VHH binders against RNA 2',3'-cyclic phosphodiesterase. Designs and how they scored, part 3

Target 1, 188 residues: RNA 2',3'-cyclic phosphodiesterase, of Aquifex aeolicus (o66967)
Amino acid sequence: MKVVRAFVGFFTSKSINEVAERIKKEVDLKIMGKWVEPQNVHMTLQFLGDITEAQAIEVIKNLQEISKKNIPFRIKYKGLGVFPDVKRPRVLWIGVSEGANKLTNLAKEVARLNAKKGIIPKNSKNFVPHVTICRIKSYDRKTLNELLRKYRTVEFGEDEVNKIALISSTLTSVGPIYTVVEEFYLGG

## First folded at step 4 (VHH)

Design s30 (from p07 with T107P E108D; framework vhh_7pa5_2)
Fold by ESMFold2-Fast, scan of step 4:
Structure s30 (fold): chain B 188 residues (1-188), chain A 122 residues (1-122)
Amino acid sequence: as target 1 above (188 residues)
Amino acid sequence: QVQLVESGGGMVQPGGSLRLSCAASGFPFSSYEMSWVRRAPGKGPEWVSTISGSGDYTSYADSVKGRFTISRDNAKNTLYLQMNSLKPEDTALYYCAKDLGEYSYGPDFDYWGQGTQVTVSS
């Protein structure tokens, strides 16, 4: 059976795409892992995992419906955080300040419609708008805590959210390769 | 199709040891990092440990560091968790998870299996 590893989201603008490289240099091996390449910086609205071609078609129909009901909006990138928490940091990310509620509502709508088709159970409680910059493999705890404190209120840039896409992910020895399967402009 | 089947759980006294296994199929196992996640009654999912696809890099939650060891056998498509010096607070259903997905917490893992119960009590 043909399956693809996929997520719903969009690629960020060049305003923040180089932040991962700058922070990687700043921490100078004190935080190690898979640092996100500039071309791979993105916002995930719903991670789907491995889906079939039939499921992909249903997701595409849902995204087309959502795009017609939502208009473009602005977001501001601000602050650094970790998932799941600072005691067990696995993912280092850039947060969203202005526009976070609109992103959360968009993600909830995506999850609701996909759940209706049996694709993914609705999980609106744990959605936090974020842009991943590093999947952490090892870290110096003092360096991480100082980094999070230093950047708590720093603005990294802004974007207009004007489209949503179904994106496929292919893992290679040098990192993931993301391919847009289908995308839809908000308001169209 | 992706399948993850956990085994090796059971009942053990405090200070005891257990070895969990996860048999993986339906995907190129050596290309994915694998994790163990646990859920205690009444609590949310807690990440326990992760191992890279090659097995060269491992990480652990502070609560288990020094007591648990994650490992993998890529030739057998199997993930392991060696649990030593078990404590009552380690009582939970333990899940094998493929990748962390795009998020770092349990519900957003790419896949997790049915779990294997670990009970630590005298």
Scores: ipSAE 0.014, ipTM 0.220, lowest interface PAE 7.5, mean pLDDT 82

Design s31 (from p07 with G106D T107Y; framework vhh_7pa5_2)
Fold by ESMFold2-Fast, scan of step 4:
Structure s31 (fold): chain B 188 residues (1-188), chain A 122 residues (1-122)
Amino acid sequence: as target 1 above (188 residues)
Amino acid sequence: QVQLVESGGGMVQPGGSLRLSCAASGFPFSSYEMSWVRRAPGKGPEWVSTISGSGDYTSYADSVKGRFTISRDNAKNTLYLQMNSLKPEDTALYYCAKDLGEYSYDYEFDYWGQGTQVTVSS
């Protein structure tokens, strides 16, 4: 019946949550769009789109199983990138250096278990660990290229990945409102 | 139920033109960014073009810039792609895709249509 827009992921720590605001100030209107507010900074392991209550229950069961089989690990945030690429940038993001392979394995496990329950998003993309900081609506190409070059190897902070959640997203005119539906701590 | 139905594909010779259409239903069309994405045989999806909900902003892949034009008719819930000066490299299945919406932080497309085949050969 009723559907909820959802994704699997986790919210980032305070050290990374203010990076979007800092970079927005630095580019001084030469990159404009929806800059991610501190409370909305997150890592997505799998975007689910619109799912039913029954599908949400199955995802929750899968996340609980995954949490028992995976232990906490460290990640380091490093570099800036864009999706899909620099010629047609739509999303500005922070990358992951240390721990990227562990995040990729976790995301693959989430997708595999959800697929076993017939929960398969229509969008099929290769998983790239990232934290979105701006959904770009307009940009100055020179400014963007200089920004990406300047921050290519800059470390922004680190996190311990110690939980995973099913998070609902309500889209509004001023941005999304994210609500944790259920979360699970990774086992020792 | 979200539905996206592409049409207008076909076989055309190099230098020719085609106009693709995508009929959308089941969601507030004017509130969503719409994109065209293509998939050539044996390759992954390649983004082609995007248009904002209002139609005021458009963007194009470098490979099609100057040759393709994306447009929309919000009163008819229809997305278009005018393709001019077609090249053999443009041969692919063309999909229209619903974006997460202009009010979202994400780039992910949450729905694609079934696709329409474009074949450019002499």
Scores: ipSAE 0.016, ipTM 0.291, lowest interface PAE 6.3, mean pLDDT 84

Design s32 (from p07 with T107D E108Y; framework vhh_7pa5_2)
Fold by ESMFold2-Fast, scan of step 4:
Structure s32 (fold): chain B 188 residues (1-188), chain A 122 residues (1-122)
Amino acid sequence: as target 1 above (188 residues)
Amino acid sequence: QVQLVESGGGMVQPGGSLRLSCAASGFPFSSYEMSWVRRAPGKGPEWVSTISGSGDYTSYADSVKGRFTISRDNAKNTLYLQMNSLKPEDTALYYCAKDLGEYSYGDYFDYWGQGTQVTVSS
């Protein structure tokens, strides 16, 4: 049986794609892990995991429906955070200030329609709009705390959310390769 | 639901060897990059080694390169760290860590187990 590892989301603009590289240089090996390459910077609206070709077709239909009912909107990237928390930091991410509610509503709509097709049992209540910049493997605690404090209210850039895509992921020895399966422009 | 259980730690003399194991459950093991991370007394976590889901590529911290070998048995959902030529500086609690494949949103994160203690002393 053929399955595709996939997520629903979009790639971020050139304006913030270099942020991970800049912060990596700033921390100078005091935070180490898998830093996201500029071409791979993205926003995930729903991670699907391994789905069948039949499920991928249903997701594509749902995204097309959603794209017709939603219009483009602006978002601002602001602040740094970690998952799950500062005591056990594993993922370093950039947050969203302006437009966060619209992203959350879009993500909930995606999850709801996919759930109706048996793809996800229910919508995620804990969706947090974010852009991952590093999966942390080791860190200097003082450096991480200072980094989070320094960037807590810093704006990194902005984007227009004007399309949504089904994106496949292939993990390779040199990192993930993302392929756009289908994408749809908001508003038509 | 993700569960990682480390074992194989113990006391060993400098120059000795140990093999750590990590039994994984609750996720499709072969689809995820796995890592070993250690925490020495009074220090923060230090990344040690990573292996791809297929096992085809590995990477190591400079401090352990040439002495440690990471491997995995996807049929048994088990990760290994073979540690040779151990030094007192390798004394630490060793953790098995799962990378998030395609991190999506706030209810997903990397998971680390409880750790296994390695003590290198004469």
Scores: ipSAE 0.013, ipTM 0.197, lowest interface PAE 8.2, mean pLDDT 82

Design s33 (from p07 with T107E E108W; framework vhh_7pa5_2)
Fold by ESMFold2-Fast, scan of step 4:
Order: C-alpha cells, then sequence, then structure tokens
Structure s33 (fold): chain B 188 residues (1-188), chain A 122 residues (1-122)
C-alpha cells in the first residue's frame, strides 16, 4: 500500500525563519548539529508518521472542518528551550508565549478528530508548541546554559496563524523537502 | 543503548542485486517505523524507504521505486532492503534508521548505525 510521511502544521513567517542561522553563528561551533534551514522552519500540530491515501483523505476532511470552526489568531515566539531536558539536550527550540493556549487547543482538536477516525500516531505525546531550530549532536554545556538564560524572555517575532495544512515530508541529500498536500484558511 | 547494525553491502555490477540487513536492539522494534537512508560520496543523507511497525505499509523514494523492496521480521528484530536492478547512482553507504520518538519523529533520523557500503561499478 502507498503511504506518505505526513504531519499537520504550518510554515512560519519570515519573521523567525532566520533565527536558527543567527543563533548558529552566535554559538560559533559550541553547539553543533543539524540546524534548520530557513525554508524548513515550521510549527507541527500533530505528527502522523506514515499514513495511507485513505487516511490522508480523512485528515483533510477533519482539517476542513476545523478550519471552519477557528478564526485566525496571533502568536508570539519567545524563549529558547530544549527537549527532553538540559541534562540530555537533543532538540533546541523556540517557544510560544502569547497564543500558546490557542495553539494547544487547535492541536488537541486535530488529534481528537483524527483519533475518531482511527488515526492515532504510535508515538503520540502531550502537545508543547515549539519551533525546532537545531537537532543537537554535541554541545558545550556552559555555552548552552548561557544561551538558554540569555534568551529565556527574548521575543523573536510574531505570526498570524491563518492556515493549517497536511504536509508531506521527504528526506533528501540536501535535507527534508516539505510538500503541502492540502491547506485550509482559518475562518473559511 | 539503541543499536543498529547494518550488513549485506558489497560490490556488484550494474543490473545486479544485493540484500541489506539491519539488526536492531535496545527498543521495542515492532512498535516503530524503520527506514533506510543512504549517503553517496560528497553528498548528504538521502532517504530511501520506510516501513510501518506492522510491515503492512511501505514508502519509497522516487529514485528507487520498483527496484527496491523494504521488509522486516519483527520476531528477529531485523529490517531488510532488497535491491534489484542496481545502478552506479545507487553507490552509497546505507544506514538503518529509527526516529527519536518524542523529539524528532518524521522530520529527521538520528539513530543511524555504522552503515554498510554498496558499490555499483563495471
Amino acid sequence: as target 1 above (188 residues)
Amino acid sequence: QVQLVESGGGMVQPGGSLRLSCAASGFPFSSYEMSWVRRAPGKGPEWVSTISGSGDYTSYADSVKGRFTISRDNAKNTLYLQMNSLKPEDTALYYCAKDLGEYSYGEWFDYWGQGTQVTVSS
């Protein structure tokens, strides 16, 4: 059976797409890993993994329903964090301050409707709104701790969440390529 | 902790076949999607194929569709890649990959073994 690797989310605006590059330069090799390219910066509301064409159709129907029930809203990007924690940092990310609750509610609605159709990712977890900027391979602990403290309350930009999409992901030699399968304007 | 050990590579002529294996340990193998990723000389990693935990669903890069077949044996914690009609462009180090679970699933693979070399030349 044909499947696509997919997630529900949206691409961030140019207001924060270059943050990963700026922080990469600032830490000057003291944090190394896979830094997210500007064109690939995005917010994931639900990662679906490999789904069939039939499942994709159901997700699309659910996103259309959700888009009609939700209106555009603003979010502010603020702070840096790591997953899982500072003792074993694997992922460096930008957080969301204003609008975080609305993003969480939107993500929960997506997951709930998909679950009703039997679309439940095997690796589901509690939603934490974030934008990944680096998959960490090595780091200087002092530099990482100072970076997290320095940016704890710094605003990086803002965005209007006005669309949600089913996006497919293909890994290539130049990095992941994301393709919008279908997108819906909020309030439409 | 998580261990992935690839094997089965070698040197073959164009049009030949090879079967790669990946022995996995340190995680509940049947609960996770597994992938093959390759790195050609001078290039970054390129995704080749993915198989669902059950083995019922598969996906392939356009460059290998119809030539490669991914499969798994959950009783043996082993992933396979059957490669047919090999081309010089398939020359690469092939890696078995598992996603990070909670942290990066679907965007990038972080658990790669040492890889197994496939060289296709006349």
Scores: ipSAE 0.011, ipTM 0.181, lowest interface PAE 9.4, mean pLDDT 83

Design s37 (from p07 with S104P; framework vhh_7pa5_2)
Fold by ESMFold2-Fast, scan of step 4:
Structure s37 (fold): chain B 188 residues (1-188), chain A 122 residues (1-122)
Amino acid sequence: as target 1 above (188 residues)
Amino acid sequence: QVQLVESGGGMVQPGGSLRLSCAASGFPFSSYEMSWVRRAPGKGPEWVSTISGSGDYTSYADSVKGRFTISRDNAKNTLYLQMNSLKPEDTALYYCAKDLGEYPYGTEFDYWGQGTQVTVSS
């Protein structure tokens, strides 16, 4: 029984892939942590954790069905936020303004179909569309507050959501290595 | 390698209390956020609560907020869930879960245990 660590999502375009590096340079060590490298910038629609090959096959079937029923749509990346909140910031992320509702509906459809196969849904927590740029280990509170205020209404770019993928994650000493297991284009 | 062993479940009447424990081994426990997740009969898993590695930060699902308390003892590598004012709707298999280091926010899990059954019935 081979187990793989996986999530459902897609890799973002060059429009925002370098934002993490630019913000990292701007804050000049006043926010420290694991900054996401350009090749690893992604949107997660559902994190699956460790799944078996049999479960991966079921997820792939579900993604294929979803891709046939959904057409491509545009999203705009706007604003910075933190999880869980500004008093205890652990994750710094880029938000989605235009298209957020369509992303949320897509994520709910993924979770619903996977739940039918006994694979973990996000039932108890509201899905928040976001792109992680830093997993925070230490921060200067004034710098973080100023950063969030400065970028509150800033648009970072846009993407066309035209595919959905099952992506595997292998954690190494230098960070995660993501591999596309299978991907499907929306609209066929 | 990584092991999570839940205990403390059982049968209890509505309004009663139970304390769940999770014994963790095979990883640096205090460096990871830990969560409780439950699965009710015929339903998918529902996230219940998360606690930071230090224990300083906690979060709860709206359905249990004010009734459940998550805590940890890093010296004993043990996670706890104190459940008060239990309702029939809390009947589920409860799992201890370790988050993935790449996803420190508490809804993504890379390991979970066998679970401990909680049944609330009159």
Scores: ipSAE 0.014, ipTM 0.172, lowest interface PAE 7.8, mean pLDDT 82

Design t01 (from c02 with S104D S105Y; framework vhh_5c3l_4)
Fold by ESMFold2-Fast, scan of step 4:
Structure t01 (fold): chain B 188 residues (1-188), chain A 121 residues (1-121)
Amino acid sequence: as target 1 above (188 residues)
Amino acid sequence: QVQLQESGGGLVQPGGSLRLSCAASGFTFSSYWMSWVRQAPGKGLEVVSDISEGGDSTTYADSVKGRFTISRDNAKNTLYLQMNSLKPEDTAVYYCARDSYYDDYGYLDYRGPGTQVTVSS
């Protein structure tokens, strides 16, 4: 079956995209891995996994409907965290403080409408608004713990959520290649 | 279509060894972290071990550290789990799983059908 690996989300603004490079420089090789390139920094509202072309068409219709109903809003980036946990950290991310509830509601709308069409991810997780900055390969435990404590309440900047997209993901040995399949501006 | 097929399970006595294999197809195997996950009767899922795309980094659950070794052969699209010094508490269905963390949502997007490992005297 012809399928594409996809998610619903948006790319962040250039001001936030530079945070990954700043943190990478600060930790000075004590956290190593695939640091997210500026052009790839994004927010995921729903990971879809492998979907068919027919399912992609339905997702696009749902995103168009959602975009007409929702208006642009601001979010503030605050704090650092890891997935799944500090004992086995694989993903380093930036959290969201102001606007987190609006992001969560938007993600719920996406998931609800996609579910109506039978599009339900196999290993879905509770939505946590975040921006990934590093896929961790190796780390110094002390450095990671100090980093998380240092940035627990630090604000990194803000962004305007003004569009949503269906984005395809092609994984390569050097990282993901993201392609916008279709995008819609909030408010029409 | 993504496919993961485990093999190598079976019945073994305490202190014995087994080597599990997972044949992967339908995706670029060398671009994904891979995991071994298990589920004992009446228990939840436990991530036993995971391995980076090139095999440079591995992690292990405390319950298996020093006894199990995860490895991969990207040329053969195959994931392995060498299990030594097996204990009755290692009895479980073992699943090969693909890590979906590249998109920051969802941990394991595909699992194989599993292979039964029974450790009993």
Scores: ipSAE 0.015, ipTM 0.312, lowest interface PAE 7.0, mean pLDDT 85

Design t02 (from c02 with S57Y S104E; framework vhh_5c3l_4)
Fold by ESMFold2-Fast, scan of step 4:
Structure t02 (fold): chain B 188 residues (1-188), chain A 121 residues (1-121)
Amino acid sequence: as target 1 above (188 residues)
Amino acid sequence: QVQLQESGGGLVQPGGSLRLSCAASGFTFSSYWMSWVRQAPGKGLEVVSDISEGGDYTTYADSVKGRFTISRDNAKNTLYLQMNSLKPEDTAVYYCARDSYYDESGYLDYRGPGTQVTVSS
């Protein structure tokens, strides 16, 4: 049985899609890596990794159930952070201020229902709402620390979370191609 | 389905050299960034080196810069790490890892069982 690489999440609106390009330009090669293209900016609620077709069907059923129990809500994008930490920064991300608790509850519902069907990612961690803007390969320590301090309380925009999707990821020579497998509107 | 298998570890004297290999199968190797990661006794994981899909871009941890060289052969689905001027501090289990660079679960999504490198007199 063939597998698909997938995650549960949603694509962000145009409000923050250009932030990665702006920050990349500002740091001018002092932070290098894979900067997220505007069309690929998204929020992940649960990364699933490689799943089978049977598992995908179960995830879709769970997302449909969740979408009926949750209504749309607003989020605000604020601050920059890194994973796992500043001593070994690998992912540069935009945080969420307003609506973070609702995103966390939504992600927990997704993980809980998937776990009931035996769909449990091997390297799962506690959910932190974030939008990735760069997967870091090299960095100047002073530049990174100054960047994080400068943007600690800066607001980047806002979005309405009105749908959730199962999204597949296919890597190509020009970067990842994300395909919506199935999506559901919240409240519908 | 995804399989990564390291080889080439062993015991070596300080100042010596080793070359690690990693055989990859079960995925389109040429579409993924690959990494070498190590774990010394009692310590956390350290990303030693990364290499882009085509091999055009490489990075190194400060601790190994100038001594280690990462490379890949996409025709053979094989990743390499040439380790020169080895130090006792390089003693660790070395893992070949597939980089989830384009995805959100974390930095690395799959790694092999590891190969032991011991640098000792």
Scores: ipSAE 0.014, ipTM 0.283, lowest interface PAE 7.1, mean pLDDT 85

Design t05 (from c02 with G106Y L108E; framework vhh_5c3l_4)
Fold by ESMFold2-Fast, scan of step 4:
Structure t05 (fold): chain B 188 residues (1-188), chain A 121 residues (1-121)
Amino acid sequence: as target 1 above (188 residues)
Amino acid sequence: QVQLQESGGGLVQPGGSLRLSCAASGFTFSSYWMSWVRQAPGKGLEVVSDISEGGDSTTYADSVKGRFTISRDNAKNTLYLQMNSLKPEDTAVYYCARDSYYDSSYYEDYRGPGTQVTVSS
């Protein structure tokens, strides 16, 4: 059986793509890990895990239907956070303030239609809109805590959500390689 | 209650081999990415290797590529790490970890108590 690791989402625009590089430079090796390259900065609406070719076809049909029912909208990137928490920080991310509710509604619509086709991710979590900037391998605790406090309410930029895609991911030692399988423009 | 228990560590000569096992319980093992993480004396944690839910995707740290192989047996709820051509630099406590892969980003949910691997002459 041929499977692909996939998610539904979209790549971010120039407004946010350089934030990971700027924060990396600021922490000056006090937070180390796999910092997201500008071309790989993205928002995930639903992580699917390993799916079959048949499941991918059904997801594509659902995304096409969703794209016709939703129109483009703006979002604002604000704040830094970590998953799962500050005691065991593994992922450093940028949050969403304005437009978070519209992203959540879009993500829920994706999940509902996929579930109707029996495509229900085994590792489902409550949707939290975020953009990953670093997968943390080591950190200085004081530096991380100061970084999170400093940027708690800082605005990093804006974006227009105008398309959704099925994206495949291949993990490598230097980071993930993302490939757009199919994408659809909102309002079309 | 999630439980992860490592075994198979020990003392080995440089160039030797060890196979680590991790027995998982309290969750649907076949639904999670799993990883091996290590901590050498005086150093931070290093993610050594990751494996997808079905075992079709694996990654390795540059320090272990070509020498270590991660695998899993979903029927037995067991994760493995085959360690070949061991070096003194591989001396560390090795942890089995359950990863929640949400959004093509992983975050560690749980970690076992660890097993000591010592590579010395």
Scores: ipSAE 0.014, ipTM 0.218, lowest interface PAE 7.2, mean pLDDT 84

